VHH binders against Protein HEAT-INDUCED TAS1 TARGET 1 (HTT1). Designs and how they scored, part 1

All scores and structures are predictions.

Target 1, 277 residues: Protein HEAT-INDUCED TAS1 TARGET 1 (HTT1), of Arabidopsis thaliana (Mouse-ear cress) (q8lfw5)
Amino acid sequence: MESLLECFAITDGKCHPDCLKANNEQEDYDACQSAALVAVSLISSARVIFKIDSKYTEYSPQYLVDNVGKEEVEGEMDQPSCQYTVGNLLSYLVENVWTKKEVRQREMDQQRREFTVKDCFEFAFKKGLPRNGHWAHVGCIFPVPPFACQIPRVPMKGEVIEAANVSEALKLGMQQPAAARLHLFSPEFDLVGEGIYDGPSGNETRYVGLRDVLMVEAEKIKGETVFTVQICYKKKTSFVKVSTRSMILPLNGDDESQVTEPACLLVDFCIPRFSIN
Structure headers, positions and changes below count from the first letter of each chain, unless a header shows other numbers; antibody chains aren't numbered by Kabat.
ipSAE, averaged over its two directions, is called F for ESMFold2-Fast, E for ESMFold2 and O for OpenDDE. V2 adds 0.75 times the mean of E and O to 0.25 times the DockQ between the complexes of E and O.
Where letters were taken out, [cut] stands.
The coordinates of atoms that the task and the answers printed are left out; those that the model quotes come from them. Centres of patches stay.

## First folded at step 1 (VHH)

Design a01 (framework vhh_7pa5_2)
Fold by ESMFold2-Fast, scan of step 1:
Structure a01 (fold): chain B 277 residues (1-277), chain A 123 residues (1-123)
Amino acid sequence: as target 1 above (277 residues)
Amino acid sequence: QVQLVESGGGMVQPGGSLRLSCAASGFTFSSYAMSWVRRAPGKGPEWVSTISGSGGSTSYADSVKGRFTISRDNAKNTLYLQMNSLKPEDTALYYCAKDLRYFDWLSTPFDYWGQGTQVTVSS
């Protein structure tokens, strides 16, 4: 069955832009790609930490990109289009591989979805996830092929646990790394180096946006709680120390979305908590 | 080499008390936060308590807060867990853990050093 997935590998950049392998020319991952990558890293880590998997196992972030937010069809496994046949394969290839690149690109752009790391965790607990090898190539040919319903998935039992504040996030992080989102300001974030990222300084500061991160360490520095986060920014992975001090964030927008109360640079804390029995 | 040796477990009736000890060697004990983690039969690891390297900060799981007290003696390289008002639900193997950097959890599973110490609360 893996050799069948490889027959859909496309050379020469014919993959959909949502495909993680096709996104070589973009400067950064989009929000959905970032969420899927963070979610898979945390699921794989939790499964090894709690000895559900005997070794670190790569699950497919592309499966999340392709499937999170899609509606389920009851009895999908029994649909004729779900069966792998030469006819269904040829129909899929004609309709999806050999169409005009221009028309396909516009149609695929219109089908983009928004989702968060939390959505990815909920999807994984509901549907399971395939190992990376079972969905690495198929996702390069959007839309999803009719026989995708037969892809082996690892069932996952658990729930998403959220933290409302830094104190609760510290407790989540005691057993496993946690997800969060980080408010990025330029040039401050680019200039952090080995220091502590403490947000906007007011000197030619520009709000870049939110980025998904993994919280990998917590410590106290001069009485303040500081998180070390793993972040992929402009396709470069780094570890950055982040201040947890509340501050007024200058979030620019067409609507007045100015925060009147101090806010934390890190928000939206959550973990995948696996059921172990 | 990092070595942690747990002791002090045993059998006790509900409402009883036990004091666990963890003897540490192979690293600068006072420089690291230390934790107690337990594993009940058929269940995964549950974090119980953490103490900072200096001993100035402590935290507890909600299930044990007010009943358990974590402490350390940096001169003796020893971590302690005083367990009071024990419940049948506290039955587990208890492990002493050096606080690993979170990045270690991405590459290695949470390490239990030694066999742990068994706490059984029955009848």
Scores: ipSAE 0.000, ipTM 0.114, lowest interface PAE 16.2, mean pLDDT 72

Design a02 (framework vhh_7pa5_2)
Fold by ESMFold2-Fast, scan of step 1:
Structure a02 (fold): chain B 277 residues (1-277), chain A 122 residues (1-122)
Amino acid sequence: as target 1 above (277 residues)
Amino acid sequence: QVQLVESGGGMVQPGGSLRLSCAASGFTFSRYAMSWVRRAPGKGPEWVSTISWSGGSTSYADSVKGRFTISRDNAKNTLYLQMNSLKPEDTALYYCAKGRYFDWLPGAFDIWGQGTQVTVSS
């Protein structure tokens, strides 16, 4: 009931280089890349825990960044790269790298896209994911990688299971690590150390925002449920104990209503539940 | 040194009204959300109501919605609970709490007030 961390121990829990790029020491944070990294970590963990993969297998977070949120009409069968083979690479380069309008449109589309860990799970179950080595470096160079439709993807069968509250979240995390989002306040989060992160102290507190986390353990401390979460923040992967008590959170600080309704520091609980057979 | 002193409790018949007060000191009252929590005989603490630091947002337990009103006076460092249409089920020791509300939890909670007793009977 209490140890979700033993389930997560099958994975290495390392902070990926892309996560370090997104969560640097100076607030260089990329929400979509964060969501993609958490999603692939949880997919890889679930697949090895339930013996779908024989060992921890790295899937491509870049594939999620490049493809989640795109229109279905631009699907795999109708993607421009599906019209090209190795023998037609020159045609692809002429038609795609020289089209200033097309490059500009792709940049604008990327700036408008937002997605969550849940969106990543849904996308993976619908489309599958390539292994990291097959899609590690292509999204930043070309709007659509040449031969994208020919890159092998691992099919994924399953569904996203969400929890509406802490009690349901405990059940989600019994057999595998779960995703959540954490309300981050500075300097309280930076100063938590081995203690319990309890949110804003109310003195010189700044709301940093929501950050995607992996919930890896639950325990009771002084009669209250406490989750241990893994987070990659400011280029470091750490484990932090988080209070689940409801509290008033000063999330915006901009206008009259600077304090919202009572809420939990952890929200948006979900897992990728794979079909086992 | 945080201090919270509750007052205004007493005995009242069903259908009556009471107004509770909480005098706060030792912290910047206007910067914190405040809550009312009650403990009925033989039960653990249960959350009643919360008000934001500005007074712009309030929330209530379903059992008291429409009957109780939480308010605050930041100039006086005072929190209030106006209780109308009181029921025997409202009989409890009422506490004022700083910074958050508590759902019913078995065991200890960090409430700094001694509470004020409300008894609804005939």
Scores: ipSAE 0.000, ipTM 0.097, lowest interface PAE 20.5, mean pLDDT 70

Design a03 (framework vhh_7pa5_2)
Fold by ESMFold2-Fast, scan of step 1:
Structure a03 (fold): chain B 277 residues (1-277), chain A 123 residues (1-123)
Amino acid sequence: as target 1 above (277 residues)
Amino acid sequence: QVQLVESGGGMVQPGGSLRLSCAASGFTFSNYWMSWVRRAPGKGPEWVSTISSSGSYTSYADSVKGRFTISRDNAKNTLYLQMNSLKPEDTALYYCARDSPLRFLEWSHFDYWGQGTQVTVSS
């Protein structure tokens, strides 16, 4: 089944073997694909750390891209893909793709939804996740694959834990890596190199936006907590040390530089906390 | 199944060169940072070099800086280590290692290792 879905995706010419990467390459940044990749990395990591998986297991970020946020549109029990098998793919295509182009268009529009790493964790705990080998390429063929309900999923039991501030985030990070988002300023972030990213200098500074990161290490430098984060920016994955000092960030005001209250460069801290037997 | 298979080792004279290769399979190679780690006879593992998923960032142990070059070919799922100006102290079994998405405070932040390829530098 998995092999048939993979061969079909590749042979149909609609998807690359790395569908998630192919879609990312079409745009400099895709928030949903970024969130899915960070979420899968942290789930896989937590499952090894807490010995739920005996070894690092790759789960499908494409499954999250294809399925997060669709729960409210239709009931789980009424998912159309659960009604079709590999043997009746032609029936699916006739009923949902070839003869009902408007339905396909609406489903394509739904695929433009936004979601966060937290949403991905919540989805995984409710629905489980397939291993990467079982759902690598199918999202590029259909908004919802006709065999979706037959793809084996690993059940996930746990909850999302959020941290409101750096001190709480540090406590979360002591047991497992955590998710966060980083406020990026250009050219400061491009120039950080092996130094500590300390946010905007004010001189010719442009706010780029938030980027999903994995917080992998913490250390104290001159009494300040510094996190090492893994980030994908401009199609490059790197490790960057980030200051946690509260500072005034120019985020507001109709493309005008406006001062906000002191804030941290890192926000939206969360982890997937698995239930241990 | 994740597999890392090293090749290219051998015997060389001091000042010689070797190029090691690591063939990766069972995972999306271009999503992972990769490293070379070596183990000399009777000693523990020593980290040698790391390369980012895109190849834009590289780092080296002080003992090999200026002599070794790490590179990768994501289209071929292959990691390389070009070793120049080899010294007797470079004699070791060289391992290809996949960096864990988690970088802990130890060299054990690698989650998969190959079987290694032997490099012997002697006159």
Scores: ipSAE 0.000, ipTM 0.125, lowest interface PAE 15.4, mean pLDDT 71

Design a04 (framework vhh_7pa5_2)
Fold by ESMFold2-Fast, scan of step 1:
Order: sequence, then structure tokens, then C-alpha cells
Structure a04 (fold): chain B 277 residues (1-277), chain A 122 residues (1-122)
Amino acid sequence: as target 1 above (277 residues)
Amino acid sequence: QVQLVESGGGMVQPGGSLRLSCAASGFTFDDYAMSWVRRAPGKGPEWVSTISGYGGSTSYADSVKGRFTISRDNAKNTLYLQMNSLKPEDTALYYCAKVGYDFWSGYYFDYWGQGTQVTVSS
């Protein structure tokens, strides 16, 4: 087990963080990676549910991390970079791998602004996605592989459907799992266990932030609609029941971020709706 | 059962060449990126090289760039590592690794066990 968690020297003698994960319970949260992971999970689920894929097929979240939010130029090709051929690999190695400064600069150039699950769905419907393995480590090691344009992508046909409220989200969830974002408060979320997460209690509550979740089930408990969400938080996967009750959320710290109107703990509901064929 | 069987190791003199092979079975080979990982005596594992499932993308550790070439034959479910200009520092047990992905843990290496020994000595 420890062999899977050891740091491997990849670039400039350092292990790339996206190639291996530490087996610890401390949170090392990356919003873009989280959004991409949720997005591919829901795309794979939808494609099986609507019989577009004959079996559950894993698509590349790394492709989304590497490409979503990239600035588009008018006339830019709908293909990843293909500057190098098989015949000029040495030029690629000299320019991007053997020159440590150039390799580091290309790694920095991979930095993207934060993006959401919705952005990932829109990107997938526009560009398609490669299967996992065809793009598993390409972007996490190098900015763009020399043969990126030759990597097969599965075309995706469809659109993103959003829900503005709980009632609309419930209708989306009847057909397929849905994405949402959850307002996390500590220690309430850490202590929810098998109960219902009902947000801040006011007793030394700290706002942790938004986390992407998969909404997998809905039920009524004592007359209230409750969603069961799947979340990865502090390196632990769990299913948590979340209240849909409207409440004042103390997002404290920035006056512009404070919510003065009652709001739901779950926001930004959406699904990838595939066109049949 | 997923199996990865490495072969082709041996003893060579500095400056020599060696070709490693890895026979894969029990999974759809061309759906997965594959890597070579080595462990030198008294040291932790060091990633050497990765090739994408389609074979269109390759990457190398700084210590082996320009000397090693990773390749694959998807029709034969076989991964290769051509090792040229070998140095004493390349002495290690070489493992073939399947690149896995888990939603909760991210990317990881799967490999089965035996490895193939490469010894570079004068």
C-alpha cells in the first residue's frame, strides 16, 4: 500500500501531485479537480442510463482539468495542440522536457481559472472527452503532449440543464443523478454522521466553502424533502443526507458574500442531458 | 485476474543497451496508460516513463530522457522499454505498472510484483 503513496520523481526530480495521492485524512482540496471528477462521474452515469454506452465507461477528468477554461481564439482549431509528430519527438524533449526552465514554464502555463461542473459539461458537449487512460497522465506531467491532436475523443451530444430551485432539482433527479454544490459548515458537517446535515448551528460555526456533490437520492423525512449526496471531503467518501430547508447562511468575512435572504444549502443544480442517438 | 509480467533484464556494461518487455493480461490493454517504475537498492521507487493507452503520448523522468524509449504493441498486449547508454545509476528492479484512476483517490499505479532486475556494472 505504501508503494502506491510514495513520491515518484517525474519533472525536475519532483513527483507530480496528480499522479499519486497521499493516504491521509487531511483535506487537500482542488476545486477544478473536484469539478472534473464530479462531471465525468455524471457523464458516465447518464451515458449508461440512456444506453448511449453499453457499459459504465470511465472518461478522463484530467482532460477537463487540462483544457477547460483555456482561452479560445477566433479560428482556433477544435483540436488539442499537435505541434510535434512521432518523427520529431527529440525536438519536443529538447524544448519541453530536457530544458528545466522551459518545462517549469510550460507547467505554469497549465494554470487555469476555477471552473464549475457546468463548465465541464459544456466543454464535454462542445469538444468530446477521451476515455480514461488515453489522457490519464498527459496534462499532469506536461502542459500539452506532442500528439494530443491524435488522442481519440468520444463525441458528446447534448446540453446542460439547470434547476433554479429544489422542486426543479427533484424533477431532474428522477431521471439521472445530478450535480450540485453544498455549503459546508464546520464542525456541523464533520459531526453529521448518519443524521441530516442541516447547516450552521451558530455555536462556533465556521464556513468551509462550497463543495461539488452528486445528488443520488431524494426522500421525505417528517414532511421535509431530503437529498442524499455523495461527497469526497477530507479524503473520505461518504453519503450524506442534506436538508432542503431554506435558511440564512452566515458566509461571514466579506460583506459582498453575505447572504441576507433565506437560501438552500444545495445550489447550482445541473445535469448533462444527452441527445438520443 | 490482472497480470503484468516483466522480462528482459540482465547484466550489462556501462554504455550498453537492454530492452525490457511487459506482457499484460486480464484487462483491456489499450484502455490504460502504462508506466515503467524502478527501485534501486536502498532507495524508494522512481517513476521512469509513461505511455498513453493509444500510444500517442509519452513522458520520461529527467534521469532517463534521451536514453530510454517507451513503446507499446496493443495487438500483443505488450509494453516495452528500450534502454540505451546505460549507467551504473540505472541499476534497479524494473516494474511494469498499469495506470489506474479512482474517483476518490485520483491517479495511482497498479503493478504486480516480480519486476525484472537490471544491473549495470563494469
Scores: ipSAE 0.000, ipTM 0.201, lowest interface PAE 16.1, mean pLDDT 71

Design a05 (framework vhh_7pa5_2)
Fold by ESMFold2-Fast, scan of step 1:
Structure a05 (fold): chain B 277 residues (1-277), chain A 122 residues (1-122)
Amino acid sequence: as target 1 above (277 residues)
Amino acid sequence: QVQLVESGGGMVQPGGSLRLSCAASGFTFSDYYMSWVRRAPGKGPEWVSTISPSGGSTSYADSVKGRFTISRDNAKNTLYLQMNSLKPEDTALYYCARGSYYYGSGSYFDYWGQGTQVTVSS
């Protein structure tokens, strides 16, 4: 199955062995990796749809993982005067890349910040994105290598458009796929198969959390709007039909912070809207 | 390498008909939803029609319902669009795309052809 989302690997295997091992041992859900993969898929799709790219172009999700929400490294990416000799580069690689695994893993984990698909779109429109081949493995190196500021980025012109509800989301998605987040409940989501995911249905229901999805289709089934979403869940990419019926969602069990008014299983709708000139 | 190649475009008078074809290669054609998308001069892309992998389900934009018919031949890896009762408003570049779209919520297209021009004028 080919899909717009690939669960792992976010890198093409050209990183230091310790970095590759750490990346391969990641949990089956990483919020930042998920958001970056969805954002890149939607940017690539929108750029083809609006004829900004002549063909489907792969942009780097690793660049987003490495740079979104990290103010301490963002300025280095925009430095026009990066200058490094072969000697300086080799010295940097010895000093910073081939260090002990525990030190590298700890430093990588400490620099990560949680971000959303919207944050990824805003970052891409502000900073641009490199093509995947230009930043697949560089992001596995921590601290960021000094020559990283010389990596070519494709400028992105546009804005993020959000929708607050299903009706607005239908208009949002008219000419391009949209991002959303889906409230997952177990075992209902695991058992949906070719049916319609309709959220919690029993006393044994457990809230799994939000997952980033691409909304790829809508249809009416028995008078109700149903979205087909593409999702990566438990390292498997699939298409699932999701009900837009409003319902009471038991997000925190008996926590008083839980909203008592009906809510949609799909939230946080947005698209990258590119300027056509 | 995924490749989609459209053909069958041309110039026709209002009320005329054209049949577009799209030859697909580099992937298992029968596993994918396929769509037609068009772009008129000065306008954004407009989804036209989608067909399921088996060909058992089809959907159409309201502007073309009753006039256009999407079909596929999985043995030949070919997608078709039969266009009848053509109007000047149908003038556009028509693209074959791998992916799906329904009812205004979104479109998913990861590969596109180069497009074929349809011009409706007398």
Scores: ipSAE 0.000, ipTM 0.109, lowest interface PAE 19.0, mean pLDDT 71

Design a06 (framework vhh_7pa5_2)
Fold by ESMFold2-Fast, scan of step 1:
Structure a06 (fold): chain B 277 residues (1-277), chain A 121 residues (1-121)
Amino acid sequence: as target 1 above (277 residues)
Amino acid sequence: QVQLVESGGGMVQPGGSLRLSCAASGFTFSTYWMSWVRRAPGKGPEWVSTIKQSGSEKSYADSVKGRFTISRDNAKNTLYLQMNSLKPEDTALYYCAKDRGYSYGYYFDYWGQGTQVTVSS
């Protein structure tokens, strides 16, 4: 009963139906899950590139989903309830094994606020991250136990570097893949295929929203910079070439008093920069 | 010019085995990490496996760990993927990918044309 790993092994062996349904290819976009998945991919990539990890190591996106965006109180870091104890274990088992998970999961979801890939990087540099094998499905199947604060985490030392424009983003991407967010328009994005996504083109265009992406490559096509991004859209991971041309974006909301300025389809460029020395 | 030519794909029954090869030219093969990436019908690319320049370090996606083995022959400039216990979900076009010098997920400098693997009855 004193083994945290044994508790997590029991959790891994029992997948709730709702967790299985979340693996469907239905469009059920979760911005926090998206941001966490992009963040751990970029952290893993940067750590291999800078020789901090000896091989590509998978870190837990679920740990970010469960912990980023929660209200931080200074005293909570030192709470006795954070410790692995028989009392804390029994309370967790009674509340979460013997009671209805669906009700508890709803309560957990209400405690979560929205966060970005940048927030995930800042959290990782402050708190570290566990490897995926230690936290893969804990929050999906059962609420995170209070004593999970004792789970082994890999320390992360570094800072988040942002780029304000395409030229700066190119410099970020020279040594490692970078994060960005992409403005999606329907049906243009659905119809891009192997071509270049260049945003809204018609009066039947609908703004879908922002999606987190990994910028994996840049090239010049007919004199213009084009980024290749890895994106998860409708539960499918694909590579899409994106134009960096500035354009007027017909975003949701009409403000006739404001002048719409040209914007890039890709925004919010950042990387996790690890300390090497 | 960088060229990667994949071969060894084909049709197999579930539980079968295939060995993929990638012949590399146009760069100093022995100085680069190499990867296998696959693309299933209707899906985006999925990283499968990576191998260090010397062959001393290897990494695998969880979906293939224990079933696939990556290897390389630097004298022949060839990358291999031994695939055992194949499943229908392994059906995909398999690409040889030249890493930019380090194993870092899906950030690849060059991809080959691919070789088709189909697992069905």
Scores: ipSAE 0.005, ipTM 0.200, lowest interface PAE 10.3, mean pLDDT 72

Design a07 (framework vhh_7pa5_2)
Fold by ESMFold2-Fast, scan of step 1:
Structure a07 (fold): chain B 277 residues (1-277), chain A 121 residues (1-121)
Amino acid sequence: as target 1 above (277 residues)
Amino acid sequence: QVQLVESGGGMVQPGGSLRLSCAASGFTFSYYTMSWVRRAPGKGPEWVSTISGSGDSTSYADSVKGRFTISRDNAKNTLYLQMNSLKPEDTALYYCAREGIAVAGTYFDYWGQGTQVTVSS
């Protein structure tokens, strides 16, 4: 049972299994959790589409949150957690989990460590991924659960394919959903409803930031390419049509010396391309 | 192994009612926010309604507010959509979706078939 691994989680709200689902709140948005969630959704989708998995299989986004961007350790014997047994649990917890020094160090390391959906795909292809049930209950910040080296990982063989522009992104999305990041502006994004989101439109526009999205469909409307994206924003999952027209975006929202530049609302297009044998 | 199987669609006259069901398996259902998404012929996917894991919070598209009710039974791992006062514009394939799972479009075949709702006299 995975309940034993929960005893190694740090309880500051950040290490509860439910924190994985608190993603995309406007004031408490976690970019790494967002990237990991999008990455596993796309990996699971690609693996079913290309018949690598017989059914939609859920992989662990928490494994990506805990491990992407860390220095590579060759061999399981090199991980400190492999030194502990169930019988030594209390020693591990006292020395590594229940001390404020370790909690602060983990939070500092997590704060320094930023990663994208592309980084998640590269990590999965290099290290494999455990199924969600094998890593979901360790908590959101705890970086190395005891016995982590013993948790089974599914090997992933493939590569990340990127698109530099909208035309190439359209080609990527033809056989599988693709990842992208979306520039969000308020209140325009909140007011889009069933229309087409076309970015900032007024003087009271605030730049919210980049959000990871799943590109699920493309169509032409009045001669322009429009992508339908799935996004989770403010705890609400929705589909939004996004304009691909290049426009000048005010990306530094609260500075008088704002830098504006021609850009697409959707950037950083990529897919996980699995090797089929 | 996530599975979502929709049922309860059919043909109904304008003003009629239908209740859709979605049987979920392969994950801890009560942990996830669930949604209904529809796709009309010749159109892209359209979000319809969302319900939190506990069932305490719901939200609806403006086009269905006051007519549709989303609910869930976590003991049975089942999501429901009660559709009242149906309009011809509600004609679509209806899919249930878990938070973070993509729906509809040429690229997806892992959802199953959805359930067809046709409102026509």
Scores: ipSAE 0.000, ipTM 0.362, lowest interface PAE 11.3, mean pLDDT 71

Design a08 (framework vhh_7pa5_2)
Fold by ESMFold2-Fast, scan of step 1:
Parts: C-alpha cells; structure tokens; sequence
Structure a08 (fold): chain B 277 residues (1-277), chain A 123 residues (1-123)
C-alpha cells in the first residue's frame, strides 16, 4: 500500500527515495538538466510577473529533459509516451517500485539530447509544459512516469528574444530575469566570494566550461556594468557578480565554442517573452 | 499567496549563536526545497544553505559550512537555521526562500521570500 502511494508520487513528479539518492550521488547537474532548470525558473518568473499565472507556478524541468529534441521523428507521437496506463499500474509497481530493478540511468543517458535554454523556451511555446507535480523531478532515474500520455500540459504563447551583446541584454532584462551562459575558470570562480568574477587570472587557471545562469540584477560599479547571476554549480546555488569586460578567454581542448577574439564571460542572452494579450 | 515570515535574529558577540526560524504558508511546504539567503548592507545576495523537501539533502556555502545547520519541520511548516561560532562577516539580513530563489531587475517580484531577520555580530 505504501508502495502504491510511492507510485502516485512518481506520477505527480515528486522525487522517489531512489531517485533522490541517485540525484544526490551526482556531483553536478549535466548541461541538459541545467538548461531545463534555468528555463523553468525563467518561465515561472515571467508568467507571474506578467500576471499570466495568478500565483507562482512551478513547471517541470524533467519534462524538458525527457522531451526536448525528440520531436518530428517518424513514428513518434506528438503526446508523451503512454508506457503505463491505469489498466497496467500493477505491472509498473512490480517492475519499478516493489522490486529492485536495475538502475535506469543508462537508458536515460542514451536517450538524452543536447539542448540549450533557448531550445527549452521554443519547446515550451510549441508544446506547453506540465506543472512540476505532474512530471518527475530533474535527475529522477525513472525516464517516464506512469500515465505520461494523460498528464495535462499548460499551453504557452510567446517567443524567444535574444540579445547579441551586453547593452541589448541589459535592456532585455529590465522587466524580467534573463538567461545567459557563464564561462567558468578554476580556481578564480571558486575564490570570487563577495567580489566581482573577472574570469581567468592566468595563474594555474583551468577552464571548467559553460554554465547556464539567471541574470537577476544589473548595476554600475566604478563605471562598469556588472550583472548579478544566480548559478547552480556542483548542486550549490550561489549569486555572483560578473564583469562584462571584454577579454581573451583561454578555452582549451574539448570546448566546441573556441574564442580567439575578445569576448564577454556572459554569452547567449535570451528571455521568454510571453504574449500578454 | 506564498508567505514566508523570518524571525530569531538579533545582536550577538563574535563566537555567539542564534537560531533563525521561517514560518511558511500559502503553499504545500513539505513538497518544496527551501533556502536561506543573506544580504549584507551594500552587497548583493549570498546563498547560505538549501534543504530538500524531505530534509534528506542539505548543502551549505563554504563560508558557513561546519558552523551553520539547516533543518525543517514539515508538520509545523517551519524552516530553521542554527548559527554557531558567529563572525562579524555573518552580519546581514537573513531571508528564507522557496527554492529556486529569484531577484528581478525592476524589483517588483520578490514574493518567494519574506521581510528578513537582521543578524548583527559585533563586539
């Protein structure tokens, strides 16, 4: 009986104890999880700011992780897959709740697509999003909740607006928080504390990679525009002031985004602009 | 409406202790992660600690690790922060927030945290 309640919790998008343990074992979120978390945060914020939602509403980041980039494949349905129905709930309980089933992380890794926050916004405007309680939490090891095909989605109307530079991004973010990606360098990022993150110092610097962030505040410090960003790094949420100064970034090895000319630490600015009519 | 009411702040000398509380209403408290965030005068917000909906997953900022303890009582819809070995650098207005936490550039959406409770550490 208690196992049955756990199954409903999974269906409601609540984290199962096994999923929570698996999520806790991860040192950091992957790129898709990070993009989905940032996208949902910005969608929820925009919808309450512009009075589209009457109260703050949490949408499912795991729905984005599970579905972005899987569209328009021949033979695939427009609706989420219906692997389990009310009629086969018992089979689901036996296989996924009442028995020690093998970790499904391997299957999740195989199905995962690479995508950006912009891709998440475009997907949400095209397909809508379920509320967080109706689809598994980000990092859950179960790839599809039971009755997935029956889970309601909230329709969303709007478009993605991008900014090409810091000045445009500042204007973009005046009415709502904006998405961006931040170039992380170690140990500089770890040592910034309450100061301004100014990128690589050159002394034993290692490029960590790009991380999705929320740009939440902007201010002028000694004549320079500085953004305060919310970042989740190694499962830790922090707020960091970031310099908008253009600089040469020593990007090494495997990064697809190679920068040979001066660039900003913050790139890929965008917002979800909802239709308010 | 989501409502969060912080309390328990005050003045203490370095090395002292305080216990902050946050009373939550207007949402299903037991279903959401919660955070403590602080803001010193003239500085931006600094994340302090987060706790998962069940209380099983907890994380801390490096500046407070080993000194602060976050906890929750889902039956009482209350979040706590036990602060030990307080330092002058811990002086700030402390807010509880429903995870995730947001700041808006125009300042007109901040309703996921309360009024804050002032902590002053000085000799």
Amino acid sequence: as target 1 above (277 residues)
Amino acid sequence: QVQLVESGGGMVQPGGSLRLSCAASGFTFRSYGMSWVRRAPGKGPEWVSTISYSGSTISYADSVKGRFTISRDNAKNTLYLQMNSLKPEDTALYYCAKSPYYDILTGYYMDVWGQGTQVTVSS
Scores: ipSAE 0.000, ipTM 0.162, lowest interface PAE 12.7, mean pLDDT 72

Design a09 (framework vhh_7pa5_2)
Fold by ESMFold2-Fast, scan of step 1:
Structure a09 (fold): chain B 277 residues (1-277), chain A 123 residues (1-123)
Amino acid sequence: as target 1 above (277 residues)
Amino acid sequence: QVQLVESGGGMVQPGGSLRLSCAASGFTFSSYWMSWVRRAPGKGPEWVSTISTSGGSTSYADSVKGRFTISRDNAKNTLYLQMNSLKPEDTALYYCARVPYDYVWGSYRFDYWGQGTQVTVSS
């Protein structure tokens, strides 16, 4: 079923707006897809590090995009809710995929929701995650097939651990990579190269926004704690050293005189902490 | 001539407490992060806890969290580990270890270790 769904995604000509494949081909940043990609990377890493998985296993970020925040208030999620089965796939294709006009109209009627890496971790611990091969391109087919409820999910047992500051974040990252969000300023971020990203210079600086990152290394440089983060920015994945010093940040193009509280460039630290059973 | 000398180990009953000390010499103690590492009989080294240069940041292995407290006295060049609610599983040689200046997160590599102090939790 997953190979068949990927074939449909390739030949569809139009992907659902929430499809990772469609959005990865675009220049524009999508916060939900970013959060989902960071979340599954950290889950996969933690599960191998703590020997829950015998090898690095790819879990589906598309499952998170398709399902986080879409839980019904009194919904029933069982076998009888699946209108279509594997045997009914052709009927589904005729009704929902091969009629591109109908798919297009449904897309125009849908509203995207927002979620964070933390939301993704909480969802995974509550519902489990399918492997990437079982839910790779389901979001390219609108609506998500009803038989998708039959796709197996790997149970995940654990909790989300957050850190409010750099000191607590150092604790989180000592046994596994951690999630964070990074305040990006242009052109400073574009000009970092092999150096340390130190935020706004105050000269011709523009706030780009927050970006989800994986914190992969911590080191001391000239007496200061510096995190190395993996980030995807302008369609490039790179590793960047980030300063942890507190500073005044001119957020959202606001008057700098109105921002008086020192802040860290890195915020919203968290990890998926798995229970060993 | 970096030296780390542990003390304070001994035999204790389950639920008991012990306080370990590590006397550091031959380097600027206040400039280094410090860790406690243990080795149980028949097992490899297990990281227990780490403390920053000022003592403002601490971290613990999940197995000891809430029971052990790491601290340091930079004026005395001494590292401490307060161990409460001890379990038979805590039986091990406990080592004081220095974290290299260019510490790499998740490497758990230490450049200098003490001789270790034996902790035995038994009745």
Scores: ipSAE 0.000, ipTM 0.124, lowest interface PAE 15.8, mean pLDDT 75

